# VH-VL binders against p08169r482to628, part 6

Target 1, 147 residues: p08169r482to628
Amino acid sequence: LLCGVSDGKQRFDLSALARHSELEQNWEAVDGSQREAEKKHFFINICHRVLQTGQARGCPEDAAVCAVDKNGSKNLGRFISSPTREKGNIQLSYSDGDECGGGQKIITNITLMCKPGDLESAPVLTTSRADGCFYEFEWRTAAACVL

## First folded at step 1 (VH-VL)

Design m11 (framework fv_mavrilimumab)
Fold by ESMFold2-Fast, scan of step 1:
Structure m11 (fold): chain C 147 residues (1-147), chain A 119 residues (1-119), chain B 111 residues (1-111)
Amino acid sequence: as target 1 above (147 residues)
Amino acid sequence: QVQLVQSGAEVKKPGASVKVSCKVSGYTLTELSIHWVRQAPGKGLEWMGGFDPEDGETVYAQRFQGRVTMTEDTSTDTAYMELSSLRSEDTAVYYCATYRGYSGYFQHWGQGTMVTVSS
Amino acid sequence: QSVLTQPPSVSGAPGQRVTISCTGSSSNIGAGYDVSWYQQLPGTAPKLLIYGNSNRPSGVPDRFSGSKSGTSASLAITGLQAEDEADYYCQSYDSSLSAWVFGGGTKLTVL
């Protein structure tokens, strides 16, 4: 379990977004900004590693965020930071991903925004830094609402 | 949840224009890419155009260039599609449909607006 | 002609499996663009059924699955139910047209 999420002490419950079984699907955000051949597919899990299913079969066993393209898979980070609240939003940070040059490792941030009643949404890629070392997603979901 | 509510059915004569509205609720209009898709009775879906966040511009399908205009009023969270020089073959249900960020798949759809063009 | 080709109809009995094909070209599915599928019940707006080739939105049963290979995609429906009787549309992006494109649609009849 690659999880820094509190199991009931905080004012929100992210457990609804955690996928545990290989019979379930990972959350997927596709890089739609690159409408070219062989665009990246991003597989994300909350409070858990990425499930080894479908295109994510080749993802590293310790990845909680994984990118897959024609050339293989990349570990975009482990869930090792506690979630934080900022201006009503929840921020999740995934660090210790694959090397990306200059001695740096990939970091991924996800901003969860409260959207009452919306549990059908998927993460959306908002930032893919040119050096390949930083990714950011936004996710509007009822799971980010105060209980 | 995102809700898209469209304006009511319209009957127009050939050569007229029609302006269909799409009211967004449960979300801010500026955070969504609004697109328009039509469907003639008994026929398939046809993409007309929409906001492309990758280009930062509204794009139109080639066959509608010059007679379709898509606009947004952020103060009322309402998107509009205006089609001019109407012909009988423009008789169709017109849908607004939306996605977030760069996803490019239409997660939420309006209920549709029937536009009938007849003499 | 539609840019993406689907059979106009398919049919099956309750409990059976059907597949609906979506055939594209090198400028769309063959170029690596993702395929989404929509279900349209009579008299209603389309509903997103599958996105990003194989992913299901919340509320879509696992008996619906999508796949993609080469220039084509397929929607598989197992354990057919009467409620599945609907039109199904595939959708992708076409680089030569710089446009989102839909298949012609397939009417599924549950016998």
Scores: ipSAE 0.007, ipTM 0.560, lowest interface PAE 10.6, mean pLDDT 82

Design m2 (framework fv_mavrilimumab)
Fold by ESMFold2-Fast, scan of step 1:
Structure m2 (fold): chain C 147 residues (1-147), chain A 120 residues (1-120), chain B 111 residues (1-111)
Amino acid sequence: as target 1 above (147 residues)
Amino acid sequence: QVQLVQSGAEVKKPGASVKVSCKVSGYTLTELSIHWVRQAPGKGLEWMGGFDPEDGETVYAQRFQGRVTMTEDTSTDTAYMELSSLRSEDTAVYYCATRGYSYGYYFDYWGQGTMVTVSS
Amino acid sequence: QSVLTQPPSVSGAPGQRVTISCTGSSSNIGAGYDVSWYQQLPGTAPKLLIYGNSNRPSGVPDRFSGSKSGTSASLAITGLQAEDEADYYCQSYDSSLSGSVFGGGTKLTVL
């Protein structure tokens, strides 16, 4: 799998967002609509599995997006597809997560949007489908800017 | 690192109560979540209850509700499990164990076990 | 009966691979709760072998691995050794019981 996108004249390198070492931390998003005691914490990595640190220690070894709450951890998708260009932005699609009912597996999409100079921002949860089978995040980051 | 040392074997008559202790060393009790699991001879593991750090309270398995009480003495770093109205079916090895992260629901350190025999 | 279902026994020869299954339901593994595995040698307390579906505590060799799919989990042991003869238990959380649940246990025999 590539940790970048090439779209004709435009090339994007996402390697700056990849976390490889347990000395590093996962990217984290929180569902701000939930009360503190009921919040899911979302641990995300780019081009790599979630790091086994802190609350993410229980995340599945193959998960690249993992939700942790009082009930345990869930695999919200694996990094098994290369990033793509989508409607002017970069899209990461994580598939083959845990089962969510009806024989379906969880899928997570992350839309990366260019924000010059910002490599320290974090993903924001924008969609949590009621059936628990689909999650969507937006992330404004300099890694989504043309090199 | 963490060590859990349990009290010795007990023999009780039906209808009596038993109180098993679990002394913590290598950590302070307040930093741990102690749970109790039993195992009848030749049978599997059965969770009885323990401290839930998420709720800040002790929770008990439904089948033991009303018969079991789990307490802690932080001054001596000792946890206790008291089971009342004993039956022969309560004959088992009783383990104390520490629970890992609140979201993992796993047991990482175990006491050596206390054999409780209920017979007339 | 146990809430999580394991085969009562499994066997393999030294050096081979065995897999122990753990089947749950929609209120436990199927609801997304993590699965842990314990090894119990005769006359000893259980020892944590795998936690959080696939994580190994320090000191557990990588020939032990865990996985989870749907309502089931699996423990794989490769390169079987005589000292692996033990009982193995899976464990999760069940929302309908509001508590931890264990499988019935699997006795591993190394032939």
Scores: ipSAE 0.000, ipTM 0.493, lowest interface PAE 17.2, mean pLDDT 83

Design m3 (framework fv_mavrilimumab)
Fold by ESMFold2-Fast, scan of step 1:
Order: C-alpha cells, then sequence, then structure tokens
Structure m3 (fold): chain C 147 residues (1-147), chain A 122 residues (1-122), chain B 111 residues (1-111)
C-alpha cells in the first residue's frame, strides 16, 4: 500500500498528513448535529491506523477512522487500499469497519482537495448515511496539490 | 508503537546459508515496508534490500542479487532475510528496519530491530 | 567504499558546536532526494535523529538540526554533551543504483 498516488507525470504525496508517533494527535472531525446525545467525535489518520491517544485510546487497534460517542468507539474502516485519483481529487477509501446491519461493514471515504499552503486544516464530515454503513469526509489541504 | 524483534545470533561455515527473522508488533506489515541493513564489525551501514511500495515488490541491492531472498509471512507479522553462499566477509550484524509507506524519494528508516550477529568462520 | 562521503571523525568540547558533512552526487542528494541522519551508540542499533532533511522525531532535542544544499547535507549539534558521543550516519536514495545509500559514518568524540 502507498501513501500517495501517481497519475502520469503528476505525483501526490500524503505523507505530511500521516501521523505515526504515539506522542502526536489524530486528525479530528465532529458531527454537526445539534443533539448532544448523538454527537460523535471522529478520529482519523492518513495511511495509518488511528493513534491510541486521548479519547481515541478505546479505538480498535486496526481502525484508520474511529467514531467515539457516549456508547464507546466504532471502527469506521481500515487502511487496506491505496489512494486513488477521482475527478481531479485524491480519494482514500477505508473499508472493513465494524458491522452495521444487514450483513454489511462500515466504509469511509475521504476526498482530498488541493489548497496551496494549508497543512493545518482538518477533515469535514459531509455524509453520514442513515443506515450507519457509510461515511464521507472532505479535506482541503496542500498535501493534495501536485508536487 | 512499533517493535521489531530479531532471531538470535548464528555461527555458520563458509558456503552455508543463514535465515534471519524479524517479528513486527504494534503495527501490521501492510502499514510498513521492511528493509534489511548490515554492519560488519567496526564498519558502516550497508543497505541490502527491502519492500518497495511503489513497485509492490521486493528490491535488492545489486551486490546481493542472486544471494539474498527477503520474504514476509503476514499471518505471523514476520519478515525474513536469507543469505546464501556465505563468505567470511559476510560476518556482520544484520538489522531489519521499517520504512513508512511512501514514494521512493522519501528515504528514512524509523524503527530498527536489535540486530542479529552472523559469524562466518571455519 | 560508501556512496555518500562523511568525515571519519569529528571532536568537540562540552557546550561547543560541531557539524558533520555528508557529500553526495547528482544521482542522490543532488537529484533532490531527502537526507536522514542516524545516531548509533556503542553496541546498539541505529536510531533515527533527523528525517526529510531537517525534521526531528519526537524526543530528539532541538540542539540537533539538519540542512541540505546542492549535493551535500549537514548535521549540526549545538551545546555538545558527553552523551552525544556516538557514530553518526547520513542516508539518502540513489536513482542510478535504484536503492538506499548510507554515508561511511562519523565518530563524534566529546573531549
Amino acid sequence: as target 1 above (147 residues)
Amino acid sequence: QVQLVQSGAEVKKPGASVKVSCKVSGYTLTELSIHWVRQAPGKGLEWMGGFDPEDGETVYAQRFQGRVTMTEDTSTDTAYMELSSLRSEDTAVYYCATRPLWFGELSYFDYWGQGTMVTVSS
Amino acid sequence: QSVLTQPPSVSGAPGQRVTISCTGSSSNIGAGYDVSWYQQLPGTAPKLLIYGNSNRPSGVPDRFSGSKSGTSASLAITGLQAEDEADYYCQSYDSRLSGYVFGGGTKLTVL
């Protein structure tokens, strides 16, 4: 598995967003819901499993995206596929998460969009499917720009 | 955090083969690239080969081509390095080391095994 | 022989600054490949000190710094301490060899 994608002469490198040290922090996103009881915190890593730090200490050891709420943690997908180029953007697809009903497992997609000079932005939740089986995030970052 | 635990010291005769193991814990082999580096007593570090994520296959340094084989058992998270046709100049400490998954132009090994001493003597 | 050239030894007194050079060629450092540095204490495995030319892993004090210019790289150690006595290796990638290359190593003595 790669932490980047090549498309002809263009190379895209996501390593600046990958966090490997237990002393670092995960990337975070928060459910935009106004209901406190339903609020989820999402812990995300790029090309690597979620770090076992802070609120993410209870996350499954193999999760690359983890949701934490009042009821505990859920594995929203594993880093088991390389990034791809999709419609001018970079896409990460994390699959083989926890079971979500109907014999399905959770899948999370992250769409990375070029934003020159910005390596400090965070992912934003854009889709939470009603059956709990699919999540989408968008992230505007310099890591998605051509080298 | 990553831990790499290597097999114990070996003493071999010239012409024999040696197979060194490297057990990975804390991460999976799918998240890391394992490389092998050796160091003769009192000498510097020499890269032997390792998994290249861009090619999806193992690459070997030219001077070891035909003598070295590097394999992985993902079910046990163990990497192996086998060196054949041993000579006295192969006496060295052999290290396994991890490289993050990235394109070939980024060049660093962030975690190292403790090393395995291989002595080749008659 | 090593592909990257380092001085075999450097020395300094406590509190002083020392620099260790790493000289490459157009197929490695000169081609834009990053340089990493490793510290090796006697009888131990190498430890990553600097990666990506100038970045420090967590736990490495800021008195260690790396830089790169043209075909060469340099490791600077300020406020030299007795515990810094070790061998130091630079490392890069070489496109002609299609593989990773190390410097010959520099023994740092703290007098």
Scores: ipSAE 0.000, ipTM 0.514, lowest interface PAE 16.4, mean pLDDT 84

Design m4 (framework fv_mavrilimumab)
Fold by ESMFold2-Fast, scan of step 1:
Structure m4 (fold): chain C 147 residues (1-147), chain A 120 residues (1-120), chain B 111 residues (1-111)
Amino acid sequence: as target 1 above (147 residues)
Amino acid sequence: QVQLVQSGAEVKKPGASVKVSCKVSGYTLTELSIHWVRQAPGKGLEWMGGFDPEDGETVYAQRFQGRVTMTEDTSTDTAYMELSSLRSEDTAVYYCATVGYSSGWYFDYWGQGTMVTVSS
Amino acid sequence: QSVLTQPPSVSGAPGQRVTISCTGSSSNIGAGYDVSWYQQLPGTAPKLLIYGNSNRPSGVPDRFSGSKSGTSASLAITGLQAEDEADYYCQSYDNSLSGYVFGGGTKLTVL
């Protein structure tokens, strides 16, 4: 599984965002809800599966993106594609999540945007398609900057 | 890896109180929810209470309301369950267990259990 | 007292398949709450075996599988082995009780 991307003259390395240890925390995003009872928590890892820590301990062990709410956990993607470059941003696609109807499986996309010096920011949910089959996140991070 | 270590066995007289501790390692109490489950000798599992993410506070099973108090010390990552006005039917093994916040409401990791015997 | 109904015992021979049922109601399993299963070996704490109806934690062999339909759930154990002899508990959440509920437990005997 590739953790870097090449865009001609520019090179990028996402390994700084990979979390490996059970003592580390997953990256976390939440939906726009202000109420805990209806809140979904999204746990994300880069170039690695979601860590079985904290609220994510109920996530499937092969999930790379996982949603957690009061009704249980849902696998939003097992296989991370090689990162690609699109209009200055890095695109990650997670495929083969749980079944969402009609033989379809959930797909999650993450757009990483360069923010020099910032390795502490987290992904933000930008799209949750009404059919439950597609999720999008934006993430502003120094890991998306040119090496 | 999460590990829950509970305090040792207790023998109490009817009417006394008991306070069982559960030390969490591998995670902090701010990252997980601790619940308590009882099992009388030769009997099944019975949920007593724990932190409820939907309420944002500790909730207790109706049977134990007024007799049980569950607290946490985040500085030492230790949870406590105190049961008062003990009766002989409170003789049981008491388990602490982790529940994820909004994570499907199941018990992921369990302590080894603490035997509480209530006898005259 | 248990809110979810399990048979008190089930038995099978090595290599066989056994199924343990867990029957709920409209306030728990029937309301859409997930079912989890725990294995308790004699003298030990319960161990999570299945969560979210059908998911296995790391280290649980694929001989164990869970399913849910309507107001009921089932745990299936294939290729039964002597070390599977234990008590098995189902668990869900009940919205009328606002709390976690367990089945009464099933003792599995490997003949």
Scores: ipSAE 0.000, ipTM 0.507, lowest interface PAE 17.5, mean pLDDT 81

Design m5 (framework fv_mavrilimumab)
Fold by ESMFold2-Fast, scan of step 1:
Structure m5 (fold): chain C 147 residues (1-147), chain A 122 residues (1-122), chain B 111 residues (1-111)
Amino acid sequence: as target 1 above (147 residues)
Amino acid sequence: QVQLVQSGAEVKKPGASVKVSCKVSGYTLTELSIHWVRQAPGKGLEWMGGFDPEDGETVYAQRFQGRVTMTEDTSTDTAYMELSSLRSEDTAVYYCATSRYDFWSGYYFDYWGQGTMVTVSS
Amino acid sequence: QSVLTQPPSVSGAPGQRVTISCTGSSSNIGAGYDVSWYQQLPGTAPKLLIYGNSNRPSGVPDRFSGSKSGTSASLAITGLQAEDEADYYCQSYDSSLSGSVFGGGTKLTVL
């Protein structure tokens, strides 16, 4: 029951977004820019590590957010801070990913936004910093709605 | 470097309460969560609970709910654990520890205080 | 009883390999929660050896390694030294208890 956020009188249950079994799949986003011949696939899990299935088989076993391309996998975050409420949205921050240069490690932020009735939508990549050290996703989901 | 320094040993009578302190240096309590773990003589480690200052949330192990209160004074970087209605089986070393939180590990404890011996005897 | 089960003792000779098991259930290790390991030398506070199943904090020798499979985890110690004689504890999170849980501890004796 670590998979929740409270904001005063309001409670939010993120457990519906957790993927636990081989019959379930990771949440997936892709780099939609197509600027290059290759795409990055992002595998994300909530309240659980990335499942080692499909293209995510090569992801580090301690990754909660993982990027996969033709050259292999990158850990985009292992540890999540307690979810917080900010400006009407739920914020998740994943830290301690792989080295990205200059002694820095990758950080990924996910902003969850309430969308009533929708538990099947997927996260969308909104920011990929040029230095490779920071990623941001937006996710519209009923799990971000008040219980 | 993080250091945790705990208050000195206590001897209490059954039914009394004890309040153990844990002074944090090297970081502030706004940056770290403090959890409490006890160990009876010759026995194993038992998690009691802890505070996440980011969310202002304190979680207690079911066994101790109603008897334990954990507080923090961020102005002095000191955490406290108060255990009431003491029994002889509460005789133990009480440790404070800094906690890292994530969804899959829950809590794990990277820096530990030296421990405070609490003896409950009549 | 401890929620996580460890053997009460294990022994090995200097230079040998020792493995300490930690057995959980579907509400903790089997639910996917990570396992951490702590070393407690006589008369001292516990020290973090392994976190997140297999990661070593800075300063912990690579002779110590962790692994996890199904509902169980293991701590392996290679090249045993006399100073490794200590109690070892595994720890995870239990969803049914909504809290951290420790194993009962294993006393390692170096023969």
Scores: ipSAE 0.000, ipTM 0.510, lowest interface PAE 14.2, mean pLDDT 82

Design m6 (framework fv_mavrilimumab)
Fold by ESMFold2-Fast, scan of step 1:
Structure m6 (fold): chain C 147 residues (1-147), chain A 121 residues (1-121), chain B 111 residues (1-111)
Amino acid sequence: as target 1 above (147 residues)
Amino acid sequence: QVQLVQSGAEVKKPGASVKVSCKVSGYTLTELSIHWVRQAPGKGLEWMGGFDPEDGETVYAQRFQGRVTMTEDTSTDTAYMELSSLRSEDTAVYYCATLGYSSSWYAFDIWGQGTMVTVSS
Amino acid sequence: QSVLTQPPSVSGAPGQRVTISCTGSSSNIGAGYDVSWYQQLPGTAPKLLIYGNSNRPSGVPDRFSGSKSGTSASLAITGLQAEDEADYYCQSYDSRLSGYVFGGGTKLTVL
């Protein structure tokens, strides 16, 4: 799987967002719209599985997106698809997460938007479907800018 | 943070050319996609052109092709828009703006204060 | 004429909801290109209000929301306030023109 995307003349390399070492921390998002008792903490990695650190220690070993709440951890998807360009943004799709009912598995999409000079911003949850089968994040980062 | 500072108001005669500047402050021009949008008095916004980071080249709106030239001086972090063969209907406020600085690539997120260009009859 | 069509004016009283439409075609909004919205107060430069159809920049109140369906987009303003009186512009990209396009603008009058 590529840790980048080519769109003709333009190249985008997401490797700067990949966290490989237990000395590094996972990217983290929280659902600010929910009460603390029902709040999920989302741990995300790029082109790599979630690091087994802190609250993410209980995450599945093959998860690249993992949700942790009072009920435990869930695999929200593996890094199965290469990044793609859509409408000037970079799209990441994570599939083959945990079963969520009806024979479906969880899918997570992340939209990366160019923010020059910023490689330390974190993803923000924008959609959490009621059936628990689909999650969307937006992420402003220099990794989504033209090289 | 990032700020776009434009040159002052201009008064020109029909047939003349005008060159408006847009200085990038708090950031480097090479990391930004600068576009130009104008607004005639009492009228709406009209995109003129700019650097398209996805194509890697400067693109001009069809209406202005042949009359407009957009250039950049990276050593002074200044973008320029030159419009030639001025007519009275070119009287407008001219804005520079960044494309996709903190949002999607189809959004103009940081705007200059505008430069009023008056073409006297 | 503008490529994206907006009503020239809309009005509402304080506390009400107003909706501003932006109608495009198959070469812009209908082709899947994102819609952004801008607020322009008298004598000022436009300010980005909504990007990527429905996202708000930092500092924009949640009273402002965007949506997109088919070849059209809408800006909704709830809890209308006097300070919202301004011109509003939608913007997208048009593949046939290979360029960025703005709507004709909508003047919002409060009261």
Scores: ipSAE 0.000, ipTM 0.498, lowest interface PAE 16.0, mean pLDDT 83

Design m7 (framework fv_mavrilimumab)
Fold by ESMFold2-Fast, scan of step 1:
Structure m7 (fold): chain C 147 residues (1-147), chain A 120 residues (1-120), chain B 111 residues (1-111)
Amino acid sequence: as target 1 above (147 residues)
Amino acid sequence: QVQLVQSGAEVKKPGASVKVSCKVSGYTLTELSIHWVRQAPGKGLEWMGGFDPEDGETVYAQRFQGRVTMTEDTSTDTAYMELSSLRSEDTAVYYCATGRYSGSYLFDYWGQGTMVTVSS
Amino acid sequence: QSVLTQPPSVSGAPGQRVTISCTGSSSNIGAGYDVSWYQQLPGTAPKLLIYGNSNRPSGVPDRFSGSKSGTSASLAITGLQAEDEADYYCQSYDSSLSAWVFGGGTKLTVL
């Protein structure tokens, strides 16, 4: 599996976003739930499973996107597909998450958009499909800029 | 701000079909599920179809199966409900409503309703 | 017949407390599915009043509260006001029907 993408004209190296050590932190996004229940925290890694540190310690060992709330953790997808180019952006697709009903498993897509000079920005949740089976994030980062 | 705008009132003859539209603004149809609920004059609310949380798919209430079709055009953020083989008892206000998870599943936004009158 | 049973009407005087019941079964409320409540003023679309058994959307006064126990749910309205006159519907999911279900509705009259 590649930690990058090439369309023959442009090359993108995503290794700067990969976190490999428990001394590092996972990337994190938080949803806007208005319930009295605690908000969901999303822990995300690139080209690697989520680091089992802090609140993500209970995440499944093969999860690369993991949601954590007061009730526990869910596997929102594994990093088992190479990044692709989609409409000028880089798309990451995480598949084979936990069962979500109807014989489906959770899938998460992350769209990376170029932001020159910024490798410290975080992903933002943009879609949480009503059936709980599909999540989308946008991430503006220098790692999505051409090499 | 989310808003659902439905097509205008329709008068149909028995045996005809009607197709009601629901234009969503403020969100995209990839972010929301749409449900259809009807209400006969002076009667209660009746769910016709939409997202099934147990199956994870769009399903239709059994009394409408074979007569109802629910579709979406994500390029225009418009949902449609088509009801065929109309009968006088199908006279009702038809509502679209958004469904989503926010800790639990909720129907938070509703269209203004479309009056469908079926008369000979 | 409705799968969720509500009283057809309830009444109270201004300032009083009224409770509207919603009785389900083991395939819906009893199976752990959440209950939502809707208020419908004459000539308008339903408005979400309570979701997830007891949560209020922004803009809904705290005079409205929801609860769930066993196979039943209740909507309580305290400090009853004239503008509370409306039809109230409970809603849940029914696993045996694979369908969202509504109660038959309760007409609240403020006397």
Scores: ipSAE 0.000, ipTM 0.478, lowest interface PAE 18.8, mean pLDDT 82

Design m8 (framework fv_mavrilimumab)
Fold by ESMFold2-Fast, scan of step 1:
Structure m8 (fold): chain C 147 residues (1-147), chain A 118 residues (1-118), chain B 111 residues (1-111)
Amino acid sequence: as target 1 above (147 residues)
Amino acid sequence: QVQLVQSGAEVKKPGASVKVSCKVSGYTLTELSIHWVRQAPGKGLEWMGGFDPEDGETVYAQRFQGRVTMTEDTSTDTAYMELSSLRSEDTAVYYCATHYYGSWFDYWGQGTMVTVSS
Amino acid sequence: QSVLTQPPSVSGAPGQRVTISCTGSSSNIGAGYDVSWYQQLPGTAPKLLIYGNSNRPSGVPDRFSGSKSGTSASLAITGLQAEDEADYYCQSYDSSLSGYVFGGGTKLTVL
């Protein structure tokens, strides 16, 4: 698996967003879509499983995207596919998460958008499908800019 | 490492109150929540209550509502559990434990034996 | 009575496998809430063995494993050792009680 993507002669390196050490924290996404529902915290890592630290301690060993609330943790997908390029953006797809009904497993997509000079922003939840089987995040970051 | 150190054993008469302390080290009370679990001699574990990070408030098990008060002093990283109107059935070891988001109790204090007898 | 049901005792010989069941209902395990397992040696505080259904804390050997299906969970112990003699408790959250619940406990005896 690659921690980057190539599209023609353009190359993108996502290593700046990967976190490997217990001294580091996972990326945490904001859930702006839920009102007066039980709050969830979304922990995300790039090119690596989530770090099992802080609130993410209960996340499955193989989860690269994990949802945590007071009632438990869910594996929202594994890093088992390399990043891909779609016009203007980098796409990450995490698949093979927990079962969500009907024989389906959770899939999470993250769209990385170039924002020059910004390596400090966090991903934002943009879609949580009502059946619980699909999540989408957007992330504006300099790591999505051409090298 | 996270360590929880509890106050010493207590012997109380029926109708009295007891206040057990739990000193946290290795983390601060702003970074984790403390819950209380008791165990009567020869019996299983029973959750009493603790701080709920989602609710932002302390939650008590229904059977202790009105008799238990759980407080925290963040300046000394010490949690307290006070149980009033003690009955002989309250004789138990009382444990404090850290509760992380995700529904488990990670680190446990050594326990405080409270004996209620006439 | 306990909201989560465990057998009161299980036994096995050294080197064998034992499993301890934890049976809940639609308001707890069946509602998707995670299950954790604790080991309690005589005279000591409980120790977290498994959290989030199947994860092990640092220092817990991989002989201990957890699983969850439907309204039930199981703790499996392989390569049973004399030091594994202890009480084992499952724990989850119950939405009808709005609180945390423990199983009644299982005493493991190594023959």
Scores: ipSAE 0.018, ipTM 0.634, lowest interface PAE 8.1, mean pLDDT 85

Design m9 (framework fv_mavrilimumab)
Fold by ESMFold2-Fast, scan of step 1:
Structure m9 (fold): chain C 147 residues (1-147), chain A 121 residues (1-121), chain B 111 residues (1-111)
Amino acid sequence: as target 1 above (147 residues)
Amino acid sequence: QVQLVQSGAEVKKPGASVKVSCKVSGYTLTELSIHWVRQAPGKGLEWMGGFDPEDGETVYAQRFQGRVTMTEDTSTDTAYMELSSLRSEDTAVYYCATWGYSYGLYYMDVWGQGTMVTVSS
Amino acid sequence: QSVLTQPPSVSGAPGQRVTISCTGSSSNIGAGYDVSWYQQLPGTAPKLLIYGNSNRPSGVPDRFSGSKSGTSASLAITGLQAEDEADYYCQSYDNSLSGYVFGGGTKLTVL
């Protein structure tokens, strides 16, 4: 499995969530807790870097998760860890993002939850730590269902 | 360290079939998208088929449709390419290869050493 | 013919810059599909030089660079060395063919 998780006989294929070309769009989440002028737009790709399209054109070329706001872009994770299973869900962890203060680098987690038949849903921001060093998303998608 | 190790050279008669193997070592076959590419002596690279990320399945190039079959044995981490109804024009080095993004930003590109298939009377 | 068009040969002197073009169409490079470049030395399997239009794998020197514009891509080699004599291939995906395509290859001669 090029882009996915194997757990014994069960397989989870995440390749349907990968976006490869300028013809496609990145997956996008918006921080609903912020005022419009301070809102971050999050561009996410699975098993691929963020595409240089639309508002994500300013994202770092090596970002897999990127945040864009009025002040510019931030790399929220360059390296994606191999997907793992956590409490029945699939977890992706992105590490080595930009510096966020105190010598720390940004880490982003995405929790994928099985939703049969739905490959068009987008990730939802669930955690944005006050120190700016950690982001967490939930994503309900058929790609998280057993093959 | 990922390696793709192919079976040895073969000589076949016109009309016969050949089955080339590609063993994955240092990784698991199920984590890779295997492609098959051939190269006739002194000619360029020609994609024959492999995993298509747009369709999410194995697809064959139109030129080889009906003559090629690509299979995988996950228990032995071995991929196979079988080409039937061989002609002298099928004389070529056949490569197995894997390319593409594996788990995000890590681009994996690994080629087997190649298998020479000679079709002669 | 190949779906991606490359010049059959290119030559340069040591230390010079050469550029190898890869011309596609609206169904491949023009559709936004990424371009990879491969170097093939005589008697060896192809070696990846560039992936995702402009990215270099570890171990590939920065004198090799890739670019993409419209329906075409280019591989630039600066500071040419005798060791660069090889065949060079571009590769992309074609949505009309539902498959991967290679350019016809370019033989680079260092004069």
Scores: ipSAE 0.005, ipTM 0.529, lowest interface PAE 11.6, mean pLDDT 82

